VH-VL binders against Riboflavin kinase. Designs and how they scored, part 10

Target 1, 134 residues: Riboflavin kinase, of Devosia riboflavina (a0a087m355)
Amino acid sequence: MGIRLSGCVIHGDKRGRKLGFPTANLSIAPGVELPPDGVYSCIVWLPGQTTHHGATASVGNNPTFDDVKERRVEIYIHDFDGTLYGHELNICLLTRLRDMRRFSGLDDLTGQTERDVAQSRAMLAHHALTGLLP
Below, E stands for the ipSAE of ESMFold2; O stands for the ipSAE of ESMFold2 at other seeds; V2 stands for 0.75 times the mean of E and O plus 0.25 times the DockQ between their complexes.

## First folded at step 4 (VH-VL)

Design A4 (from a4b with heavy chain R31T S32E S102T W104F; framework fv_axatilimab; at its last look DockQ between E and O 0.03; V2 from the best seeds 0.00; counts 0 for: pae E 14.8 > 2, placed apart)
Fold by ESMFold2, look of step 4:
Structure A4 (fold): chain C 134 residues (1-134), chain A 122 residues (1-122), chain B 107 residues (1-107)
Amino acid sequence: as target 1 above (134 residues)
Amino acid sequence: EVTLKESGPALVKPTQTLTLTCTFSGFSLDTEGVGVGWIRQPPGKALEWLANIYWDEDKYYNPSLKNRLTISKDTSKNQVVLTMTNMDPVDTATYYCARTYTEFLPGYFDYWGQGTMVTVSS
Amino acid sequence: DIQMTQSPSSLSASVGDRVTITCRASQSIYSYLAWYQQKPGKAPKLLIYKASSLESGVPSRFSGSGSGTDYTLTISSLQPEDFATYYCQQYRSYPYTFGGGTKVEIK
């Protein structure tokens, strides 16, 4: 169920903390196939833990000047306020919530993020995720 | 001291592509939340926002011009580049680059370059 | 798009006058509004952000007020260096838009 990924946090959650949604930007090993671009509900295991956290992830590209695309995985871990930089995370992407979109300003971004997180929490609450292991 | 400086051609012919470079100092575009934008002002007219680029490579374009604009950055050189295709005499303006920086994605501009005048004429 | 309507388009004033410039948005912008001063041949200079917050180094004779769709820049006692064109800008949503400007001239 879902697609499992692992990777190191390569950007601290300092940016996300200032936006009210601390996020982890993951380095995914070359050759790992990512699911279609979008925003996902997911679960995350922190290093050394067998219990999971709910999360909301974005999978998207970062186009360059020459139309070359770069895939990014960025994760907001629900109800978590610890430091993740330099740690490896195990994640399971579960349900695709929406396509990626551009935002017209701060309130648009914040409002959409709040809706994404709320939808992610709701979907995770309705799944039988007890006992899943990294 | 935060500074920005625009560079590029002063004269462009209709249909040509304009390339403008913003070179800045006193801040880094690697810093979270930081962005650089381009704004133009035709002679005697109001300011018009063109495009923003942020530290994370996110980009926003004025939709009235979006198929003509490309914005990119080189953080190692402290530069942002704007390319505008198919120039027309109506595009004659002073072009400014400017910084936006806070802990959110704000759209006001706290530091501006001196501007560069671009005339589009045959 | 959010349209910004600035009034008046120009005014003449004397040193010491109280000057009021208004800016109206076509929809609520929740105080995401900045004011800029621009002198001839120069780049705009940020005066006020978030409708009422004074940028560092800006004289206290400048103030901003308003909410919703209606915003005001006030200069309590006009000084010789204040003769310039003033612009409002909304940053509630893209595209960012500016008012048409208010030119403050010497009477």
Scores: ipSAE 0.000, ipTM 0.514, lowest interface PAE 14.8, mean pLDDT 81
Fold by ESMFold2 at other seeds, look of step 4:
Structure A4 (fold): chain C 134 residues (1-134), chain A 122 residues (1-122), chain B 107 residues (1-107)
Amino acid sequence: as target 1 above (134 residues)
Amino acid sequence: EVTLKESGPALVKPTQTLTLTCTFSGFSLDTEGVGVGWIRQPPGKALEWLANIYWDEDKYYNPSLKNRLTISKDTSKNQVVLTMTNMDPVDTATYYCARTYTEFLPGYFDYWGQGTMVTVSS
Amino acid sequence: DIQMTQSPSSLSASVGDRVTITCRASQSIYSYLAWYQQKPGKAPKLLIYKASSLESGVPSRFSGSGSGTDYTLTISSLQPEDFATYYCQQYRSYPYTFGGGTKVEIK
């Protein structure tokens, strides 16, 4: 079920923090091929835990900025307000919600992010995920 | 030309508080993604990371020293300040400040100050 | 914390030799690794970032390689000015940690 990835949190997205959606940026092994670019509903296991959290992930380059040196995996963990820098995360990407797109400004980005998170929560509520292990 | 320079006392007594200032030029700490960090090196030993501060006031501390460290900046003066409380002879080291970035590749240091030697002795 | 084990602790080599320095991380660091050169009495100087990217102004005889937990700095033809101590540093996760250093001596 889904696409399993793991990685260490290398930093939080400072832009996302300013918008109320702090993200964890994952360091994925260089030899690992990432799934198609897009926004995904997903679940995340914190280190040493067998229970999961719902999350929303972005895979690929953020079109709002033209930095293309490396594709990125950014995870917003629903209902979590802490730091994960330096911790290993296990994730499972479930449903691809949309393609990546450019945003015309802050209000556009915020509105889309709110819709993405709402859609991710709805998808996760629909799945039977209780007891799933990393 | 990017330069950084550390300043502070060369000699500190045990239990005192150390205050170090990094004064830099050739870049601005207002630039998105830019940061300044502090690293120390005891004589003959490896480098140890202490703390980073970034353009947006985000701060990171070595957890083994977290309760002893405070980092701050004054962008208008091109300065970053590190304060370390309760100094001990084991803290004798050369202290460096250095420039870093956090956009995607955080944590390497591309320009370093010359370092300042701090001796902790009674 | 990610421990960085650097080897050898020291080495002696002749001008023109190929020198290899190894850095091993206690867990995968995904190429978030830098190499520094430090000469006596001076600050470290960045040579390599992201495991294999050469910093501007660094001679082309320096190169970096590796993945996962095992990383290597290579000096393809050692020069007299390469006498120094070399450090690796991981920046994958906090706290940032450094290897113990490798002292390279000519002769």
Scores: ipSAE 0.000, ipTM 0.553, lowest interface PAE 11.5, mean pLDDT 82
ESMFold2 (binder alone), look of step 4: mean pLDDT 92; pTM 0.944

Design R1 (from r7a with heavy chain E102W; framework fv_roledumab; at its last look DockQ between E and O 0.75; V2 from the best seeds 0.00; counts 0 for: pae E 7.6 > 2, grease 19 > 18.9)
Fold by ESMFold2-Fast, scan of step 5:
Structure R1 (fold): chain C 134 residues (1-134), chain A 121 residues (1-121), chain B 107 residues (1-107)
Amino acid sequence: as target 1 above (134 residues)
Amino acid sequence: QVQLVESGGGVVQPGRSLRLSCTASGFTFSSYGMHWVRQAPAKGLEWVATIWYDGSDKQYADSVKGRFTFSRDNSQDTLYLQLNSLRPEDTAVYYCARTGIWYADYSFDYWGQGTMVTVSS
Amino acid sequence: AIRMTQSPSSFSASTGDRVTITCRASQGISTYVAWYQQKSGKAPKFLIYYASTLQSGVPSRFSGSGSGTDFTLTINSLQSEDFATYYCQQYDSYPLTFGQGTRVEIT
């Protein structure tokens, strides 16, 4: 299931920034259909670039902190340290890795995020070997 | 260990209703999407419905849309499938199943033993 | 809906045989296919996902291959516990669909 989305990077909730996995929050046009809530392996095209970057995306509410009312798309871009606020990103969601879940605290969230990123990296490597990347 | 146990099946006449339940144990139920899959006597597997971890998204096979309702109670680790306006062609063993993890979601990694629904006059 | 067609519908085999079952999708589904084993009177058991990835605990004599529209399940050296019906399933898109099943019977 490959799903293409685009959106402008906006300011997001800074909770969990200490995790070491900074995320970009995307503002997606009203009426665009989002896939089921979950964590996805993903690729991202940065502004002005033709090559893609590996990423791990979450679609849905922040299940760890209940003050988020709207569904959102957050992306951790692998091996990227720059700032993207105000820039438009193009993404492709490739494989759903798991359902969203609630966490008992930051340690639980950190452990799961580490596993999610590792699995996303493995899945993207597999896609590259089998010719499945767009 | 992951365990899923279905109940609520039985013999009913056409047009009647049944409520199936599936009790989960051995995993964090509230973190997983769940499915119902059925199998008519001497036939193959047919997907019926999917519900996400929090109940926010539900998908149904066209053959059951408008008649079946899927729900879950995460506080009790239980799934429910309400079967309304039953037809003879709904006769089947009904299995609940857990969504696969990682890159196996939308597949069925653990299954219950099933509960038989028979619709006959 | 994506139609999944299995070949053959049934066949007889002996312990030690190499068995292959084919599954064909009516349209391209990349590698989003899973395989299940079902023994008489029992629930299905998860074997393979993502066309070729073995589920933990499944014996290494089972393997899967394929991409696009054509997929194969292979049992390298059939054991007595392998006589069962096997199903493929696509999970590229809703509605989720299964093949009709292939029954592997003892000779």
Scores: ipSAE 0.006, ipTM 0.524, lowest interface PAE 16.1, mean pLDDT 82
Fold by ESMFold2, look of step 4:
Parts: structure tokens; sequence; C-alpha cells
Structure R1 (fold): chain C 134 residues (1-134), chain A 121 residues (1-121), chain B 107 residues (1-107)
């Protein structure tokens, strides 16, 4: 199946909400093994909910101190426009959609994000995900 | 066309200060993180400082921390590096460089021409 | 700090040669490596990022490979404009660090 992760929502990138895809940035505990970098179709359980939401996640690295390594997971929760700063989220990464790439500007990032979300929704529609627990 | 133009270099005595500027054009400046990288005469490259696209996060090399201050003015598409308490070992060409717009992309795709800082008596 | 060690420090080559430059990281850095070319008196030029992806406009004779700790820049058929100093750079963690450089000189 997918790869289960949890993490605390930290300050998100202010650009995401303005561009129509607000994201939650998760801080994953040091030493937790993550899947290969890339963009994933995934599902998320919001705090206090038993049902899941579809999502699109990027798994990447953010430079940090030599003696403390931290990798961030940035998640766009489909059809959800709030932030959950300070709360713990549970996620399941399902299908790797593409590799990391460099963006030439915000229009490029926005266009790619729209394509990623469309692919994520399509993949989620093909999975039997109803009734999954956190 | 992406352009980065450094200025403010010069010859100064040890213990003095300089303020370097980098003017950006040809791209949406406020979307990009920016760096300073220096190169001492006939030596390799040394990363000096990084500033995030909105100025909300800054990182400094240990050799300059507490002495140098990096800032940006997104309304004027300009970076500033305040160099205080300069030492002879700070003598270098100082480049500003652009990084990617995504948090995992801290490679430097465009560089300025550099400005020379010489610290000697 | 992650140390990036390039090998060799310099060497001489002829036009048409296949040139290989290696870069070794002091710890695992996945594919967070970039390569730069610097000609005398000029700013560095961006060649490769994510270890193996060529920047737009870079000639296809350049290639990069590696993951983890060992990385390679290859110039398949050296041209006269390729005589320069080459640097690797890691961006896995702060401080961001460069290799010491490899000078490719004309024989």
Amino acid sequence: as target 1 above (134 residues)
Amino acid sequence: QVQLVESGGGVVQPGRSLRLSCTASGFTFSSYGMHWVRQAPAKGLEWVATIWYDGSDKQYADSVKGRFTFSRDNSQDTLYLQLNSLRPEDTAVYYCARTGIWYADYSFDYWGQGTMVTVSS
Amino acid sequence: AIRMTQSPSSFSASTGDRVTITCRASQGISTYVAWYQQKSGKAPKFLIYYASTLQSGVPSRFSGSGSGTDFTLTINSLQSEDFATYYCQQYDSYPLTFGQGTRVEIT
C-alpha cells in the first residue's frame, strides 16, 4: 500500500493561498525515513476526523544544520482552504507522480501544480480508499 | 533577460564597514531566494549568506555571522549586504546569485558580475 | 559542514578528449548537487542541478551522475570553450558548500 507519515504543520509558504493552492508544510521528525523525493498522490486525515481527504504532496529537502537534518513534506489538501498550524496530520503517500523539477517562475509552478492535482485526483478516483483509518 | 548587478565594493582598512548592493532585473524578484557567494583571489567559491524570497529566513556562513547582515527590498528589486568589522580574510569578489523558487532548490542559476572588496592597510 | 572533495585538482586535456571530474561528499546528500563552470575573470555558469539535470542552454556533451556521496561531471568531447575551472556544490544542508575546484587546462 502507501507510506504512512505524520507530522506537525509549521508556517506555510504565503504564496500558496494567493495562487489558489494553499499548502500545509509538515515537519517530519529527524531520522524518519521518507520515500524518494518527488510529487505524490496522497490522502490526509484532518485532526479529529475519521474520513480522509484527497491530497497532493511534494517530498523534498530543505537545507538545515549539519548535525540536525530535517526534510519537509508540503501538502495541498484537495477542496480544503484553511491551515492547520500547530496540529498533527496523518497522511498516506500513494502514487509517485513525477520527479522534482526547477520552476522558471510562479506561472510555471502554478501550471505544474494544476496538472499534478489533476493527476492526483484521477489516481485517487481509481483506488478503493473509502473507510481507511488514519 | 535575468540580470544581477553588484555594487559597493572598494578598498578599506581592517575594522571598517562597507555596504554591498545587488540590483535585479528580468524576473519576478520577490519570488526568488537570493544568495551572496565570495571568492578570494585565486581561490575557490565560498557561500556567504542566503535570504528567502520574502526576507523571512536568513542564513549566514559561520565566518561572517554576527558581522554581516543580509536584507532585501522587494519594492526596489534590490539586495543589501552590510559588511561590518572587515578583516583581511574578507578580501574577495562578492557575487549575488539567484536560487530557485522551491524550498528544495538551493542551486544558483544566475550570478552577477561580482564586486571586489579589498581589506588592507 | 559537508565537505565536497573534487578530484583531480587540475589536469591537462586536448580538444576531443572525454573528461571526467569527480566530487565526493563527506556524508550522504541524495542528489542535491550542482555543477558550475568558471572561466578566468568571469562569474560561474550554472551547468547541472539535482546531480544529473542539464540547465537549459548547456551543450549535451555535458552530463552529470551520482547519488549519495559520489558524483561525476563528464564532458564527452571537450571543446575549446570548455577549458575552465569546474566546481561542484551541495545544497542538502547549510552551510552550502563547494568543492575546491578542478582546473581543466589545454595540453
Scores: ipSAE 0.164, ipTM 0.746, lowest interface PAE 6.1, mean pLDDT 85
Fold by ESMFold2 at other seeds, look of step 4:
Formats: structure tokens, sequence, C-alpha cells
Structure R1 (fold): chain C 134 residues (1-134), chain A 121 residues (1-121), chain B 107 residues (1-107)
């Protein structure tokens, strides 16, 4: 079921917090095979916990680093706004909701993010995920 | 409507400096990463530099690293490219270009009309 | 740096022709490819991103395909306004790089 990944939370784009969707950005080790780029429903295990939380994730590329190609997983944990910088998260990507796309402005990005989160919550409500461990 | 207007080009001797600017309108400038791309006469396109939406990160082509400095003023919706120690091979039309507002979106969707820089003895 | 090699460098075509331009990356770049059209004396015009997604307002006779290292731009039934130079561009990693261009000329 799903694709299991882990990564260290790094500093990311603060734009998500201003839009009401603060995200955790995970640095995935080089050579780890990732699923196709896109937006996914997923679940996460917070550090030291065996119960999972619902989330919405983006898998994409970031060419802004000098010498290293980077694949990033950016996660909005539903109903969570704590700090996880420097900690490792375990996640399971479940359903791919859509392709990556270009946004025409901040309102477009915000509206799409709201739809993505709504779709993620709906997909997660239909899965029997109780008791699943990291 | 999105508009980008470059200025500051001209004819200069090798070793001299120029400062290019690009004024933006028709979009929320502070939400977008921006680039400079150049094209030598009768040649192809060459990426020159990138700046993040807030100016926090910058990237330069090896051919200009250490000589060119990219900056932005988000209160004035303006980009600047300082061209130092100019060489004849820097002769080109310089375009400013806009990229997307999210990661993995580094295609160039709007371009200015360009400003010509000629470096000759 | 990732080299983008276009083929052919130029060719002649007639209105109504189907034109295919190829672009090969020196390493895998997933679908992070854009295509641009440039007419003489003008700035480039954005056509396609993510290898195959057509930008809004671009005529449907344009299409793109490919993933990994090999990419194509296809113009189905050339129109008179399509005679131009076409560039591919990768945005998988820095430095961002363009192909050398393909000039489509009138026969």
Amino acid sequence: as target 1 above (134 residues)
Amino acid sequence: QVQLVESGGGVVQPGRSLRLSCTASGFTFSSYGMHWVRQAPAKGLEWVATIWYDGSDKQYADSVKGRFTFSRDNSQDTLYLQLNSLRPEDTAVYYCARTGIWYADYSFDYWGQGTMVTVSS
Amino acid sequence: AIRMTQSPSSFSASTGDRVTITCRASQGISTYVAWYQQKSGKAPKFLIYYASTLQSGVPSRFSGSGSGTDFTLTINSLQSEDFATYYCQQYDSYPLTFGQGTRVEIT
C-alpha cells in the first residue's frame, strides 16, 4: 500500500505559511526512487509517534541548488502547525491527485491548494488506515 | 497584462561596466523568480542569472560568475543586473524573463523586448 | 552542465507540412523541458512546458512529447506564421540550458 519515504525536514518556502498552508519540506536522500511528480494524498508519522496523521504532499524538482539536483517532498500535515525543522518524518504516499501545474497568481495557488487538501481528506476517509505503523 | 521592460544597454569598451534594469508591471512581482537570458548576434539563447522571488538566493552562469551581480527591489518592481569587467563575448541582447511562483516551475513564460549591450574596442 | 542538442539545425518546409524537431538531453531530465518560438528581431514566445503541456493561447497544431532524454516538438500542418526558430530548454537543474535552435524556413 502506497510508497514509503523518509526525509529530514529542512527550511522551505515561507509562502505556504502566508497562504494558510504551512508545509514541511523534506530532503530525500540522493538515489531514492520517487513516484512521478505530482500532488498526493498521504499519511505521516510524527517523530516518536506510531499513530499517523493525514497529509497532502507535493513531489517535485528544485534546480536552485548549486551542484546538486534535488527532489523535494513538500508536506502539509492536516490540522498541524508545530515545528519539525531538523527532524526526520516517515510518510506513505497513497493516491496521486494531479500533475504539477503552473499557477497564474497567488489566488490561483491558494484555490488549488484548498481543492487538493479537500480531495486528500476525502481519499483518506475512504482508506482503512487505522493501526498502520511506520 | 504582464509587461517587462529592460533598459541600460549601450556600447562600451572592454573592461568597463554597465547596469541593466528591468521594470515589471501587470503581476505581483514579489511572488515570482526572475531571470536574465542573453542572445549574441545571430546566436542562440544563453541563461545568465536567476534570482528568487525575495532575493534570498541567486544563481549565475559560469561565464559571468564573479563579474555580474543580480539584485531586485520588490518595493519598486525592478530588477538590476550589474555587468562588470565586460568582454567582447558579453555582446548580446539581454532579456529579463519571468518564471513560475512554485518550485519545479522554472520555464520562462514572459520575456521583455531586450536591451542591447555591445562590447568593442 | 546538461547539454541540449537539437536536430536538425535547420530545414525548409512548406505550408501544410508536418514538422518534427527533436531535442536530446545529455542526461535524464524527467519531463522538465520547455519549448519556445522566436521570430527574427523578437523575444522568444513560450509554447510548451513539462515536455507536453501546451501553454494557453498556443494553437493546437503544436504538441510536445518525451521523457528522460529524448523530446520532440511537432507542428501539424504548418501555417505561414510558424516559420521561425524553435528552442528547447531544460529546467531540471542549474545551469538552465537551451538547445542551439532549429530554424524552420519557407521552401
Scores: ipSAE 0.300, ipTM 0.789, lowest interface PAE 4.4, mean pLDDT 86
ESMFold2 (binder alone), look of step 4: mean pLDDT 92; pTM 0.940
ESMFold2, look of step 6: ipSAE 0.031; ipTM 0.680
ESMFold2 (binder alone), look of step 6: mean pLDDT 92; pTM 0.940
ESMFold2 at other seeds, look of step 6: ipSAE 0.125; ipTM 0.745

Design R2 (from r7a with heavy chain S30D E102Y A104S; framework fv_roledumab; at its last look DockQ between E and O 0.04; V2 from the best seeds 0.00; counts 0 for: pae E 13.7 > 2, placed apart)
Fold by ESMFold2 at other seeds, look of step 4:
Structure R2 (fold): chain C 134 residues (1-134), chain A 121 residues (1-121), chain B 107 residues (1-107)
Amino acid sequence: as target 1 above (134 residues)
Amino acid sequence: QVQLVESGGGVVQPGRSLRLSCTASGFTFDSYGMHWVRQAPAKGLEWVATIWYDGSDKQYADSVKGRFTFSRDNSQDTLYLQLNSLRPEDTAVYYCARTGIYYSDYSFDYWGQGTMVTVSS
Amino acid sequence: AIRMTQSPSSFSASTGDRVTITCRASQGISTYVAWYQQKSGKAPKFLIYYASTLQSGVPSRFSGSGSGTDFTLTINSLQSEDFATYYCQQYDSYPLTFGQGTRVEIT
């Protein structure tokens, strides 16, 4: 299957909210091996749920404030509107959609994010993920 | 056109303070993390500080922790670096720099032309 | 802190030469490396990110490679405008650190 991760929601990305794709920023435990950096199609289990939501994630290294190296995962949960700050999420990274890249501005980021989310939704719709547990 | 303009540099005695400013234009300022990087005369580049797009996270080089304070005013598209307890080794050109939109891109894509800080007795 | 060590400190070359600059990290940093060009009296200019991806507008004669601890910037056919000092920078973790620079001079 995919790569299972869990983490605490620490901050949201304001730029994602301005684009209509609010993200949760996860702090991943030290020693957990992350897949190659990039953007992924994934699924996520919200706190207290055994059913999953589709999501789109970016995987990268986001240094911590106290000089402790913690890898971060930023997740846009499809069709979810709410706050998860301070809660643990369980995710499964499934398909790597692309490399990380730079953006020249909000229009560039918006266009790429729309394509990423569309690809993520399409991949999830074509795979048998029903009944998968956290 | 992305533009970053630093100001507030000058010549000052050790132990004194300066406040540097960086004004931004040509992009949506509150969508970007920002940095200060300095370069002593005829030396290499040294990262000084980072501030997140909304000002919620800040990081400082050990050489300036407790003496420098980084802040931003997103309503004025302006960065501030308060330089307290200045030392001769703080003498440098100070650049403000922008990172990419994706938070994980800690490379510096646009730089100001810098402002010179000289600390001498 | 992750030390970035560049080699050589300076380099003389002629137009058309292949120039290679190396950068070694004191620990593994995956591909979280950027390269910058700085001309005298000017701010650094962004060239390469994620070790090998060219920034838009950078001439194709520039290339980057490497992962882990060893990274290389290559200028395939040196042009007169490429005279500058080049810096690598890691962004794997704080503190963000630069190499000490490599000065490329046209012979």
Scores: ipSAE 0.007, ipTM 0.591, lowest interface PAE 10.7, mean pLDDT 82
Fold by ESMFold2, look of step 4:
Structure R2 (fold): chain C 134 residues (1-134), chain A 121 residues (1-121), chain B 107 residues (1-107)
Amino acid sequence: as target 1 above (134 residues)
Amino acid sequence: QVQLVESGGGVVQPGRSLRLSCTASGFTFDSYGMHWVRQAPAKGLEWVATIWYDGSDKQYADSVKGRFTFSRDNSQDTLYLQLNSLRPEDTAVYYCARTGIYYSDYSFDYWGQGTMVTVSS
Amino acid sequence: AIRMTQSPSSFSASTGDRVTITCRASQGISTYVAWYQQKSGKAPKFLIYYASTLQSGVPSRFSGSGSGTDFTLTINSLQSEDFATYYCQQYDSYPLTFGQGTRVEIT
């Protein structure tokens, strides 16, 4: 089930914190094949835990402005208020919610992000996720 | 050179106990998850148990849950498998194996040579 | 538990033959498949992980392919040292499970 990615949290996106959706940027191991660009519902295992957290991830360039230089994985962990900088995460991308797009401004980005998170939560509520490995 | 050496196998009657050990060398032991895999005579491979790198989490096959206990001592680079309430169907060669180097890679990249457990009346 | 159905159960072949062994998972497991070689009386030897990535030191005549539910191990030009039993193994979910094995025998 799903597409597995692993990575070390290198920093959060400062714009996400300003919008109320602090994200972790993941350093993906060299040679790992990334799935198609898009926004995904996913689950995440924190180090030392067998239970997962729900999450919303974007894969590829975040088309928020011209400050993105390369493809990346950004992840917002639902209902988690902590720091994971320097920690390794294992994630499983479950379903692709939409294509990446560029935004006309902060209000547009905030509104779309709220819809993405709501869709991700709804999808995860309907999934049988028992038995998945970290 | 990665090496895994199992010991503690033997012949026991049903309902008895054994403790298996696996000593590791040639790698940073406390960075790896470890497994036990068994093979009944002339049969295929069966996963038995997994333990995380620090011993915090463990997983067991349904056939052994409640009877087997997996533990590790990272100060001695040693694994232990306590086999309680043994049954004839537990008769097998027991291998210890190392997990792959990636976090989500639960393949078995190095194996010991195994220790034989025979459960018979 | 994810059932791994491996076929054939045995196979007779000659040196130089192309051998293909299949493994089917009872549900999608992406590429989380490994392959092992086991000779009689010996421990299994790790060949392939992530369905298609060869372990260091494995001869290039071995290859793996597949994603989802259908996986293959191919030996393109069988050598005398390749007569053994081969196992697939999934590592998408607990319990970790193996195929039943394929014995490759000399004709």
Scores: ipSAE 0.006, ipTM 0.554, lowest interface PAE 13.7, mean pLDDT 82
ESMFold2 (binder alone), look of step 4: mean pLDDT 92; pTM 0.943

## First folded at step 5 (VH-VL; framework fv_roledumab)

Design q1 (from R1 with heavy chain S31D, light chain G28D)
Fold by ESMFold2-Fast, scan of step 5:
Structure q1 (fold): chain C 134 residues (1-134), chain A 121 residues (1-121), chain B 107 residues (1-107)
Amino acid sequence: as target 1 above (134 residues)
Amino acid sequence: QVQLVESGGGVVQPGRSLRLSCTASGFTFSDYGMHWVRQAPAKGLEWVATIWYDGSDKQYADSVKGRFTFSRDNSQDTLYLQLNSLRPEDTAVYYCARTGIWYADYSFDYWGQGTMVTVSS
Amino acid sequence: AIRMTQSPSSFSASTGDRVTITCRASQDISTYVAWYQQKSGKAPKFLIYYASTLQSGVPSRFSGSGSGTDFTLTINSLQSEDFATYYCQQYDSYPLTFGQGTRVEIT
């Protein structure tokens, strides 16, 4: 079910870490169709693992001087604080939680991120996720 | 109560330089990316440059790349735009403007009043 | 570079009129469009973002719609303070680009 993606973790903006929600930025292969922009409940398989981790993903625009349309996929892996640069992650986007929106400041962004993560955790608790493989 | 105030414009000969500044107040300047946008007399809006919240990423319009330099001083809540090798076609009102706080939200929610740069012989 | 083309370039209207301005992108930009109002001698004012979301404090007579390549700005019942030039702007990719503007003049 869900939308399966894979990508290499690349170095990106460190704003998420400043907010207390460090994210992995995924480099997605050109031509891969991404779902609509928004925030998603998500599961992630770390390198070499068959068990998944809960996560919250954001899919949004990534402006470049390029003819190729680029979008950003950022993953906050729940209860995980490690280094994944250069590694490939497999993910499954499950439920779209909300559309992208403008924020009135850093506190507004942080508060919304907290709500997104809480909603993602709640949605994942109600899914039948046992036995899913990368 | 968000305010952006530009200064540094003036009248100069072709080939000369100017330094524009934009002073921000009423918000946490260091959390926001910023833009410079210009408007020639009786013409439309033209994006000039973008600088990210920490100064790490800068993007420039092709027409000014190599001539203009964008910088910011987060301790002073101030933006700078160094204009070098000025040409008559650089004549415009220069506005500073604020980005959205989230990535890729490069719409402009607050603008300064602008400062006029005139390049003439 | 993504070209943003507005139509019409100018037109005359009266208070109470329903006004629509269109903006066409040269390629698919999803909903990454903002709209601005500029009055003579003034800086632009932010109206709409993500094609259809109204900025806080902007009167509800303003609305935006569209996705992909075709976008519209509508003023449902034109007021005297609405006579201005309106610009669309894409923020899908660099360079950021604006439409050429649409001037709304009093009849």
Scores: ipSAE 0.478, ipTM 0.836, lowest interface PAE 2.6, mean pLDDT 87

Design q16 (from R1 with heavy chain T50V Q59Y, light chain T53E)
Fold by ESMFold2-Fast, scan of step 5:
Structure q16 (fold): chain C 134 residues (1-134), chain A 121 residues (1-121), chain B 107 residues (1-107)
Amino acid sequence: as target 1 above (134 residues)
Amino acid sequence: QVQLVESGGGVVQPGRSLRLSCTASGFTFSSYGMHWVRQAPAKGLEWVAVIWYDGSDKYYADSVKGRFTFSRDNSQDTLYLQLNSLRPEDTAVYYCARTGIWYADYSFDYWGQGTMVTVSS
Amino acid sequence: AIRMTQSPSSFSASTGDRVTITCRASQGISTYVAWYQQKSGKAPKFLIYYASELQSGVPSRFSGSGSGTDFTLTINSLQSEDFATYYCQQYDSYPLTFGQGTRVEIT
């Protein structure tokens, strides 16, 4: 089920914390093929951990100056308290919720993020009830 | 309404300096990354530089790296572009432009009217 | 740097015509393309983002398409106010780059 990826949590846009959605930016090895850009419901887990956490991931552009094509995976882990900087993180992308879009302002971004997280939670609850997730 | 107003352009000799300003109004300036884009007479658009919303990251086109310095004052809703060691090929209308608020969205929804920089041959 | 090549450089068209402008990237850029309209003496105006998403307030006769390396801006029924130069822009990687522009003249 889904698309499995792994990578190291690195520095990213700290604005998410101010919006109430602290996120982990995932550095993925060059050459790993990512799914189409969009917002995804997903599960994440730490190496060696048996517990999976629901999450909402954004897969999009991450421009660099060295002509190495890099895309960004930014993850909001539901109900997670803690810091993951420098840790490896495993992720499985399950359902594409929507295409990437432009936002008219900070309120628009925050409102859409709230809707994305709510939809992600609903999709993950459905998967859990059907026996697809722990 | 969103508005960007540039100033500081003029006519200078090669090797001289100018400081361009861009004053923003009508939006939460501190939440947006900003860019400078230039256009030489009768030519197309050329990206110059970006500054992140909090000033933490800046990137420059190779043609201006080491000569131009981008800064912002979020308390004054103002951008600055310091142009040093100006060359004739820097002659252009300089626009400030606003990007999308979500990371990696570098399309420009609002542009200033531009300010003309002329570097005499 | 990613080169963006527009075709044609210029052309004349009549009102009511369906007009297409193409933009080719020197490498794959997914859908990270914006289109702008620039009228003589004015700043560029935002038209399209993510290759095909129309900016609010832009007439529905404008549309964009494409992914990877080949992109198209279409004006479905050209109006007199559409006389302008049109630019594509990639935002896949730094430095951000624009096409050289396509000048549309309405006779």
Scores: ipSAE 0.309, ipTM 0.784, lowest interface PAE 4.3, mean pLDDT 85

